# Designs tried in a protein design chat: miniprotein binders against Ribose-phosphate pyrophosphokinase 1 (prs1). Part 1

All scores and structures are predictions.

Target 1, 284 residues: Ribose-phosphate pyrophosphokinase 1 (prs1), of Archaeoglobus fulgidus (o29666)
Amino acid sequence: MVILVGGTNGLMALKVAKISGLPLCYSHVDRYPDGEKYFRFASNIDGEDVVIFNSMHPNPDEIIFETLLIAETAYSNGARSVTCVFPYFAYARSLDTVKGEALPIKTVVKVLKAAGVKKIITVDFHLQENVFGVEHVDLTGMEKLAEYCLEEFSDSFTVLAPDEKAAFWAEKFAAKANCDVVALRKIRIDAENVIIDDLRTGVEGDVVIVDDIVSTGGTVCQAARIAKRAGARRVFVACTHAILARDAMMRILESGIEDIVSTDTILSPVSHVSVADVIASALS
Positions, changes and structure headers below are counted from each chain's first letter, unless a header gives other numbers.
ipSAE, averaged over its two directions, is called F for ESMFold2-Fast, E for ESMFold2 and O for OpenDDE. V2 adds 0.75 times the mean of E and O to 0.25 times the DockQ between the complexes of E and O.
[cut] marks letters that were taken out.
The coordinates of atoms that the task and the answers printed are left out; those that the model quotes come from them. Centres of patches stay.

## First folded at step 1 (miniprotein)

Design c1
Fold by ESMFold2-Fast, scan of step 2:
Structure c1 (fold): chain B 284 residues (1-284), chain A 110 residues (1-110)
Amino acid sequence: as target 1 above (284 residues)
Amino acid sequence: SPREKIEELARKVQELKDKIKELAEKGDPEKLEEEIMKLWEEAFRLLEEAEKLGNPELAEKALELLYRIWELAEKIEELAKKGSPEELEREVKELADEINKLAEEARRLG
């Protein structure tokens, strides 16, 4: 039997508990007047395998510390094991650094392992490889996003990856939608001119731009401009994680993108697709 | 709509507040727990509606209500063993006040 403990993504934990039939342990999370965190389990977890739910947005540092606190508290109260579900995992930008630059993913991995986390479950993890040194299961929202786009946006489209890294998710999406994939590449004509253009043969009909993360919207807006120039009728966006930082929604709408959809790994005005059933299946 | 769900939740909490005195006098903590868990289901439905709208503020408020209702349900057995109907009545009144405030906020945002 597994006990689900809701942290910062309590909505996801509640949905997963409802779908899976697993018992949910509620927690009291608060702050002292000086800002220090308070945590207490509301239910008995002695002898249980505990699953902690936390998406690392909007405040990843706070959420990471909270997760460590919950894991330590679980073991102190008799938990047999701790698994963490991070629907959105922050600090996964790159494995490469320049001299003197921090690599936060190494720090995050090290402290999660030190807190006794035995297994990590993510959805569309940005680095596309296991970096944790513990069991890692990466799930995907791409199939459910593809189903949504076919039902709600267009019954026929071409999938566009805004860069080569996005091709990984775009291919999964397109396999479910049974459609063509085109990936944009950054082409440097001279040392100062970087052009993203690999639609030289043109495109017909509707286009869905697929990525894992939409943060500032710059990348998808650039891709939309290229798709429209190539002949696209309507352009839509599908992503797993809708960070939508700064003026992203305004820029997306102003770019001529018809609509955008994301999953509930991060709650937003466009988070219409739930991955709760995908996560529930992974816990069975 | 979320406003209709919040109003229904407020109505059910008021009904529970009126019923808690009767159930406490009868010494039936299992019935009290059943009624509180019905409130939990209503709050969960509000959470689902808030998520469909993509309204993170309302979703967070609904989640806070779910936690409060669950905590109250867990306390029912302990308070029943202590014979403390005054404490139960106080906690249900506080919950009713919070839900009424949420209903006012929903009307203001309408």
Scores: ipSAE 0.000, ipTM 0.276, lowest interface PAE 13.6, mean pLDDT 78
ESMFold2 (binder alone), alone request of step 1: mean pLDDT 70; pTM 0.648

Design c2 (from c1, 13 letters changed; at its last look DockQ between E and O 0.32; V2 from the best seeds 0.00; counts 0 for: pae E 7.8 > 1.5, pTM E .559 < .8, other shape alone 2.785 > 2.5, unsure alone 69.375 < 70)
Fold by ESMFold2-Fast, scan of step 2:
Structure c2 (fold): chain B 284 residues (1-284), chain A 110 residues (1-110)
Amino acid sequence: as target 1 above (284 residues)
Amino acid sequence: SPREKIEELARKVQELKDKIKELAEKGDPEKLALEIYKLAEEAWRLFEEALKLGNPELAEKAIELAERILELLEKIYELAKKGSPEELEREVKELADEINKLAEEARRLG
């Protein structure tokens, strides 16, 4: 049978346990005085299929190492399999490197596989491609975010993707909201990088900017200014992962963005939408 | 220790009761949600300490408390939209009572 285990950033395991009815493993996570990690299962996991929950924000390095400890400890104590749920998966910025540069995603994937992780579940994984040497299920918060925006922000809007990569999530959101999508494009013309947008003929009504991650807020703030210049009445933001680094929240609200919503893959003041039921369904 | 954690959690809940009406009236539901989320993290840490001391009954109560705090967090988002500060006050008062019961349990068990 399946038993859920929460790491340091594993509060999602409590919600999923409640929704799914799956048992929650009692475990002890601590630090020695010198900062070294301590872990012990307090529940019997012998013969169980263990599902570890640990979102990789904040402190991804500590979370990754902790997850490896939990996985190896599970097998040492008789677990049949280990699946990891990382609602937010760090180190997925890019597969492109320059000479001498590390590619952390390759390292992270390799050590998770080496620890015996058989399956990885993520939500709106940034790379949009299979990089895992094990079974990978990528879920989405986009439908839940679209439902929230229709209920709470506006009953009619245009979806705006702030760049080409964001179009992937914006299309999923718009399909659920049954509305139009516009993607901003950055192209290099001669020595200049130029942003080309389909809003040059204007936009009427409300706009929702959709992305997977909002970190410093720069990208969504730029998109908001373009939308406002084009004639948008109100501008909102929806994203899966609210990193909201430094002063991002204040910057976003000061840029003319009316409101922002994200999911609980990363808990924040704007994480109004839960993906717990989406994750629970994937474990059934 | 678990006793110190329970006392800290009880103090934070009492402070939250004083702030809940002010934050809701100012229209800062995001700030209120963040404060409640921090209480859920404290309850999770209490659970870890209880396991360390070999007290599974206290650990079960700490998990129940964490679940209730997370339910309150979900309600905060909904009530912030609907404007029901009285319901939030009631939930916070009930939470404070549960924490006080945990403090009595920890005092009794050492």
Scores: ipSAE 0.012, ipTM 0.466, lowest interface PAE 8.4, mean pLDDT 81
Fold by OpenDDE base, look of step 3:
Structure c2 (fold): chain B 284 residues (1-284), chain A 110 residues (1-110)
Amino acid sequence: as target 1 above (284 residues)
Amino acid sequence: SPREKIEELARKVQELKDKIKELAEKGDPEKLALEIYKLAEEAWRLFEEALKLGNPELAEKAIELAERILELLEKIYELAKKGSPEELEREVKELADEINKLAEEARRLG
């Protein structure tokens, strides 16, 4: 088994290689003036199980295509198998579609299979199920996040899931932290208007809002306001994937959130937790 | 090419550094936080482009520098919250220097 250094998420690849002791393989990546991608393995991978690390942020389309290109090239050069590690996996927001609407995850899965990907590893995959039709291992950063929060934020807190879907993540987090979970109920009035049900019961002490992804910060900010109104002392946020789009950090700071932590699945100023060891353990 | 991208990203990082300095002087912590995030993103992209050069020696150096960059980013972020513009400016400069070192190593070894 060899870990490819190239493409995206190189730091994660390098950290995992260091922890696991797995050998590295290198690649040359370039672009032609017209925008076409050039890729070449710089080492012999004949007979090897190749592991590709790619985070699907910030350009998922490009990253997906790159992954396909690398996978096919690996097999053309004698690779025994290709495993893809996608710490953050994009296009996995929903399985629901309306008539005429694309379902990108179906397309992504199809092309990954066609390229010969044999195994997919993710961290806190948003759909919470195997949709790939190949071996899929979903790892979690929630336990590591819980440990961090206990050490750095508060020795005692209540976990708050900002919506019903987040309860899955909150429960994993809370199990490690040995604390209670409260879930907010998201009531959709229409496609544009979402009402979050207020906490019926008061919250005492510190609160940690837990979700897999923080994109614009709107959801967690709303949850924070609810928690504060319910009597929370301090409000923190823990998430696996901090996208932090569209001035999310500013919004978070203004919402009364004391602090936020994320993993290194996506690099950010709040990525204080590494999941490299978790991934390394899954490969060894 | 990866080299050209590295040069472009290094330039962007320097621009962001200057902007952060300006914002620090103005005392706007919220805007500072945003620009620090942008700086982190560009620094990360620069690091990734360096790895695409396919040089093992560069990769090893890049790991070390990436770790330093992350540490500095965290420190800068904390300083921004505390409102210490002088110290923040110093750390931002240090970050920029580390990024420039990575860029230079990439040029040399790539």
Scores: ipSAE 0.291, ipTM 0.705, lowest interface PAE 2.7, mean pLDDT 84
Fold by ESMFold2, look of step 3:
Structure c2 (fold): chain B 284 residues (1-284), chain A 110 residues (1-110)
Amino acid sequence: as target 1 above (284 residues)
Amino acid sequence: SPREKIEELARKVQELKDKIKELAEKGDPEKLALEIYKLAEEAWRLFEEALKLGNPELAEKAIELAERILELLEKIYELAKKGSPEELEREVKELADEINKLAEEARRLG
């Protein structure tokens, strides 16, 4: 039978347990005085299918190692299988590297497989493909975000993808919102610098910028400036994973973005849209 | 100890209750949301402490508390934008009452 375990960043397990009725496992998560991780199952999980919840933010290295400890401990205590739910999966920035540069997703995948993780569930995984070599279910928060934006931001808007890659998520969002999508194009200035090209056509009315991740806010702020120059009335942001690194929230507000919303894959001041029901359905 | 953690959480909630009027009057919903987020993390740690005791009833109450905190976070912009510090104070007061009840239960259960 399925039993849920929440790690350090596993608050999603709470909501999923309530929706699904699946039991939460009792466990101890702690640190020794020197900072080493401690983990112990407090309940018998022999014969169970264990589902570990542990979003990889804000401390992805710690969370990855903790998840390995939980997975191996589960098997040592008789678990039949281990599935990991990573609502936000870190280290998935790119599959492309320059010579000498680490490719962290390769390392993370290798250690998860070595720990016996049989299935991985993510929400709006940035790489948009199965890189894991095990069963992977990538869920989306875009329909839930679209519903929220229609209800709370504007009843009529254009969706703006800040770059070509974001168009993937913007199209999912727009399909639910039944509206048009405009995608901006990145222009590479040199090896280290990229800017977003201006819109070739105008835009009218309200605009929602849609992406999977908002980290420092630079991309959405630049897209908002472009939208306003093109004629947008109000500009909003919707994203699945609001990292909001450094002073991103202040920067976003100062850019003239009217409001921002994210899902609860990462808890933040703007994580108003829950994906717990989407995840619960994937476990049924 | 779990009792010590519950009492610490109750103190932090009372501090937030004292600060709510200031934060709401300044029109600073971002700081208020951050404080509510911190409370959600503390409630999760309370859940972990309850598991150390092997006390499923306390763990279930801690889960309910975390759910209420998450619901409050979801409403933070609406309440703060309305300039409704009385509503925010009421929500945090109810949260503080639930935490104090958990502290009493923790003393009784040992």
Scores: ipSAE 0.012, ipTM 0.407, lowest interface PAE 7.8, mean pLDDT 80
ESMFold2 (binder alone), alone request of step 1: mean pLDDT 66; pTM 0.570
ESMFold2 (binder alone), look of step 3: mean pLDDT 69; pTM 0.626

Design d1
Fold by ESMFold2-Fast, scan of step 2:
Structure d1 (fold): chain B 284 residues (1-284), chain A 109 residues (1-109)
Amino acid sequence: as target 1 above (284 residues)
Amino acid sequence: SPEELKKRIEELARKVQELAEKAKELGDPELAKEIEWLEYLAELLEEAIKELAEKGNPEELKEAIKLLKELAEWLAEMAKELGDSELAREIERLEKEVNELEREAKKLS
């Protein structure tokens, strides 16, 4: 039998439990006066298949250690298996390093596997590939975001990917919205020495910029300015993970972006779309 | 340092803008069209570097490196198209500067 457990950033476990009807194990997560972690399962998990929910924002280091502690404690108390759901997975910026530089993703995946984690579930994982060495299921919030945008922002729009990597998510979004997708390729040179930008011929009506992560807002703000110059009437943003670091919201507003929406993989003022039902379906 | 890199890239963007103005003086409509996109690239690069300096986000450094690569490729092709002219010589100098900045930016990533 499957039992759900939420860590410090595990609100998603409660939402998924409510939708799926799967049992939720309450747990005690505390700190001693000196800052050391305390964890205890409040329910009996002996013989259960444990699913741990813990989004890696904010404080990814704390969340990673806590998740390892929960997984090891589960096995020590008779759990049959441990699956982790990380709605947002941190440390997935790049696989490239320079001499002497740490590659945190390699460390994180190694210790999760060592703790006995058998399966990892993520939502719109940035690296777009399995790096875990265990079963990995990557879900997407793109269809839910597309439905929200059609209902709340505009009934007709063009989807814009701010860069080449974002095209992966923008295409999924556009397929659900049944609309055109344009990817900004920055500048490319073809055989005719022509600078390639898909917005060179202009754009009409409303535009929704789609990306997986909005951190400082720089990438979507650049895309918004280009779209406005190309003739866009209104520009909106949809993303899975709204990190919104520092003054990102103010920057976004100053760029001429009308509104932004994200999913509840990270809680923010704009996290109006829930992926709980998508995750619940994956656990059925 | 990131602040030093920012100053150098901002100076590069200004040189790109100067090159664009000089190219327009030639009255070549096809070249003018190409220069319009180069101006967009310079603007995007300035914004990426401004965000990197103000907010310290490594994501913007990767974006700047990518834009520098594209700028270098475009400048190399443009210099070849213009042949042995004063403008082509200035573009070749700018390309060398872009390649140097890309190398320095990669050392910070």
Scores: ipSAE 0.000, ipTM 0.155, lowest interface PAE 16.5, mean pLDDT 78
ESMFold2 (binder alone), alone request of step 1: mean pLDDT 79; pTM 0.795

Design d2 (from d1, 16 letters changed)
Fold by ESMFold2-Fast, scan of step 2:
Structure d2 (fold): chain B 284 residues (1-284), chain A 109 residues (1-109)
Amino acid sequence: as target 1 above (284 residues)
Amino acid sequence: SPEELKKRIEELARKVQELAEKAKELGDPKLAEAIEYLEELAEILEEAIKLLAEKGNPEMLKEFIKWLKEAIEYLALAAKLLGDSELAREIERLEKEVNELEREAKKLS
């Protein structure tokens, strides 16, 4: 088995290689002047089981195409199997569509399978269910994030899920931290009036807002305001995937959130928690 | 002093912006992620300077320095994985500068 690094998250691949003892396959990834991709293996992979590392951020379309190119090239050069590790998996927004609307997850899964990908490994996959026609292993960063928060943020806190979708990850986090969990729900009073309920009885002490993805920061900033109004002393944020689009970092800091931590599935200023050991264990 | 720290942060912000521009000129797909993060760091530094000037909040400055240090350390490691370049050396220089800035900030708190 050899680890092949794609265009993103090479640091994660290196950490996994060091922990697992698996060799890294050297390759050349480049671009022609007109933007077309170039790829070449420099190492011999004949007869090897190849593990491709590629996080689908910041440019998921580019990363997906690159992964397909690498997988086809691996088989053409004698690879026995191809496993893909996507620490962050894009296009997992929804399984529901309306007439005429694309369902990108179905397309992405289909082309990965067509390229000969036999196994997919993800971390905190947004859809919370198996949508793949191949072996799928979804790992979690929640336990590592909970350990970090207990050590670095607060000895005691209430876990807050900013919405119902986040409750799944918040419950895993809270189980490891051995603390209470509350999930916010949006209650629509009429067409233009929405209130958020589930902290009406108040909250004491510190709060950690837990989600899988922080993109623009809007959701966690809204949750922080609600927690503070309910009586929270300090508010922190923990998430698996720190997309942190636009001015999200500044919005979070200005909202009165004390600190934020994320995993290294996406490299960012707050990616202090590594899931490399979790991934290495899955490859053993 | 806070005024001396502000000047050092302004200098660091300019260096980060220069590094981001140089990285874009290289057009290397392997550096695409690093380039995006360098641009985000430049924006964070610009906003930190504004907040320092406006609010004079040393705790906020301390948090920015902490986050910048971690981000630059990851970028330096990523750059080394991609191969030795002038960019990698410049990122390493920024890592040293942020570490020095963190030590100075801790002395003042």
Scores: ipSAE 0.000, ipTM 0.201, lowest interface PAE 15.3, mean pLDDT 76
ESMFold2 (binder alone), alone request of step 1: mean pLDDT 67; pTM 0.568

Design f1
Fold by ESMFold2-Fast, scan of step 2:
Structure f1 (fold): chain B 284 residues (1-284), chain A 80 residues (1-80)
Amino acid sequence: as target 1 above (284 residues)
Amino acid sequence: GKVTIEVTSDDPEKLLEALREIIEQARKYGAEVYIWVDGKTVRLEIEGLPDEAAERIIERAKEIAERLGVKIEVERDGSE
């Protein structure tokens, strides 16, 4: 078994290799003047189980194509199997479509399978279900995030899920932290019947808002305002994937959120928690 | 696709009036609409809009926000 670093998050791949003791395979990745990719293994991989390590951010299309190229090249050079580790998996926002609309997750899954990918490993996969036509292992960063929050943010807090889907990750986080969970409910309302789904029991002390993805920050900022109105002293945010698009950091800090932490599935100014140990254990 | 619109103002009643138009327009396209109201901020999530309709709704929301002099944030999932 060898670990190959693909397009992004090479630091995590190196950490995983060190923890697991697995050898790291290197390659030459270049672009021709016309923009076409060039790839070549720098090591003999004949008979090896190759692990491709890529996070699908910030350029998911490029990373996906590179992964396909690497997988096919591995097999043509005698690899026994290809496993892909995608700490962040793009195009997993929804399984819902309207007439004429693409379902990109279906396309991505189909081409990964066609390239011979035998196993996919993810961390806190957004869809919360196996959509792959191959073996899928979804890991979690929630326990590591909970440990960080207990050590660095507050020794006692309530966990808040900003919506019902986030409750899935918030429960895992809270189990490790041994604390209470409150989930805000996302309610479908007509134009004549608008209600606020707030913290009916109130909250005391510190609150940690937990979600899998923080993109624009809108959802966590909304949750923070509700928590503050309900009596929270300090509000923090923990998430697995810090996309932090546009003015997200400014919005988050402006909303009265004290601090935010994320994992290194996506590298960012707040990616202080590593999931390398979790990934290494899955490769053992 | 999914569109998230967040509007902040010191007058929530005007925000609800503005969003009412957008909500009704989205429903005519067969989309599901979810609303949160938090004091001065109204968050609107619209699910199941075709790209053309999403673009028009976003444009309309920005026009309304500019007219009212209020802050608006828009996020779009599932677009290229």
Scores: ipSAE 0.012, ipTM 0.238, lowest interface PAE 9.2, mean pLDDT 82
ESMFold2 (binder alone), alone request of step 1: mean pLDDT 77; pTM 0.720

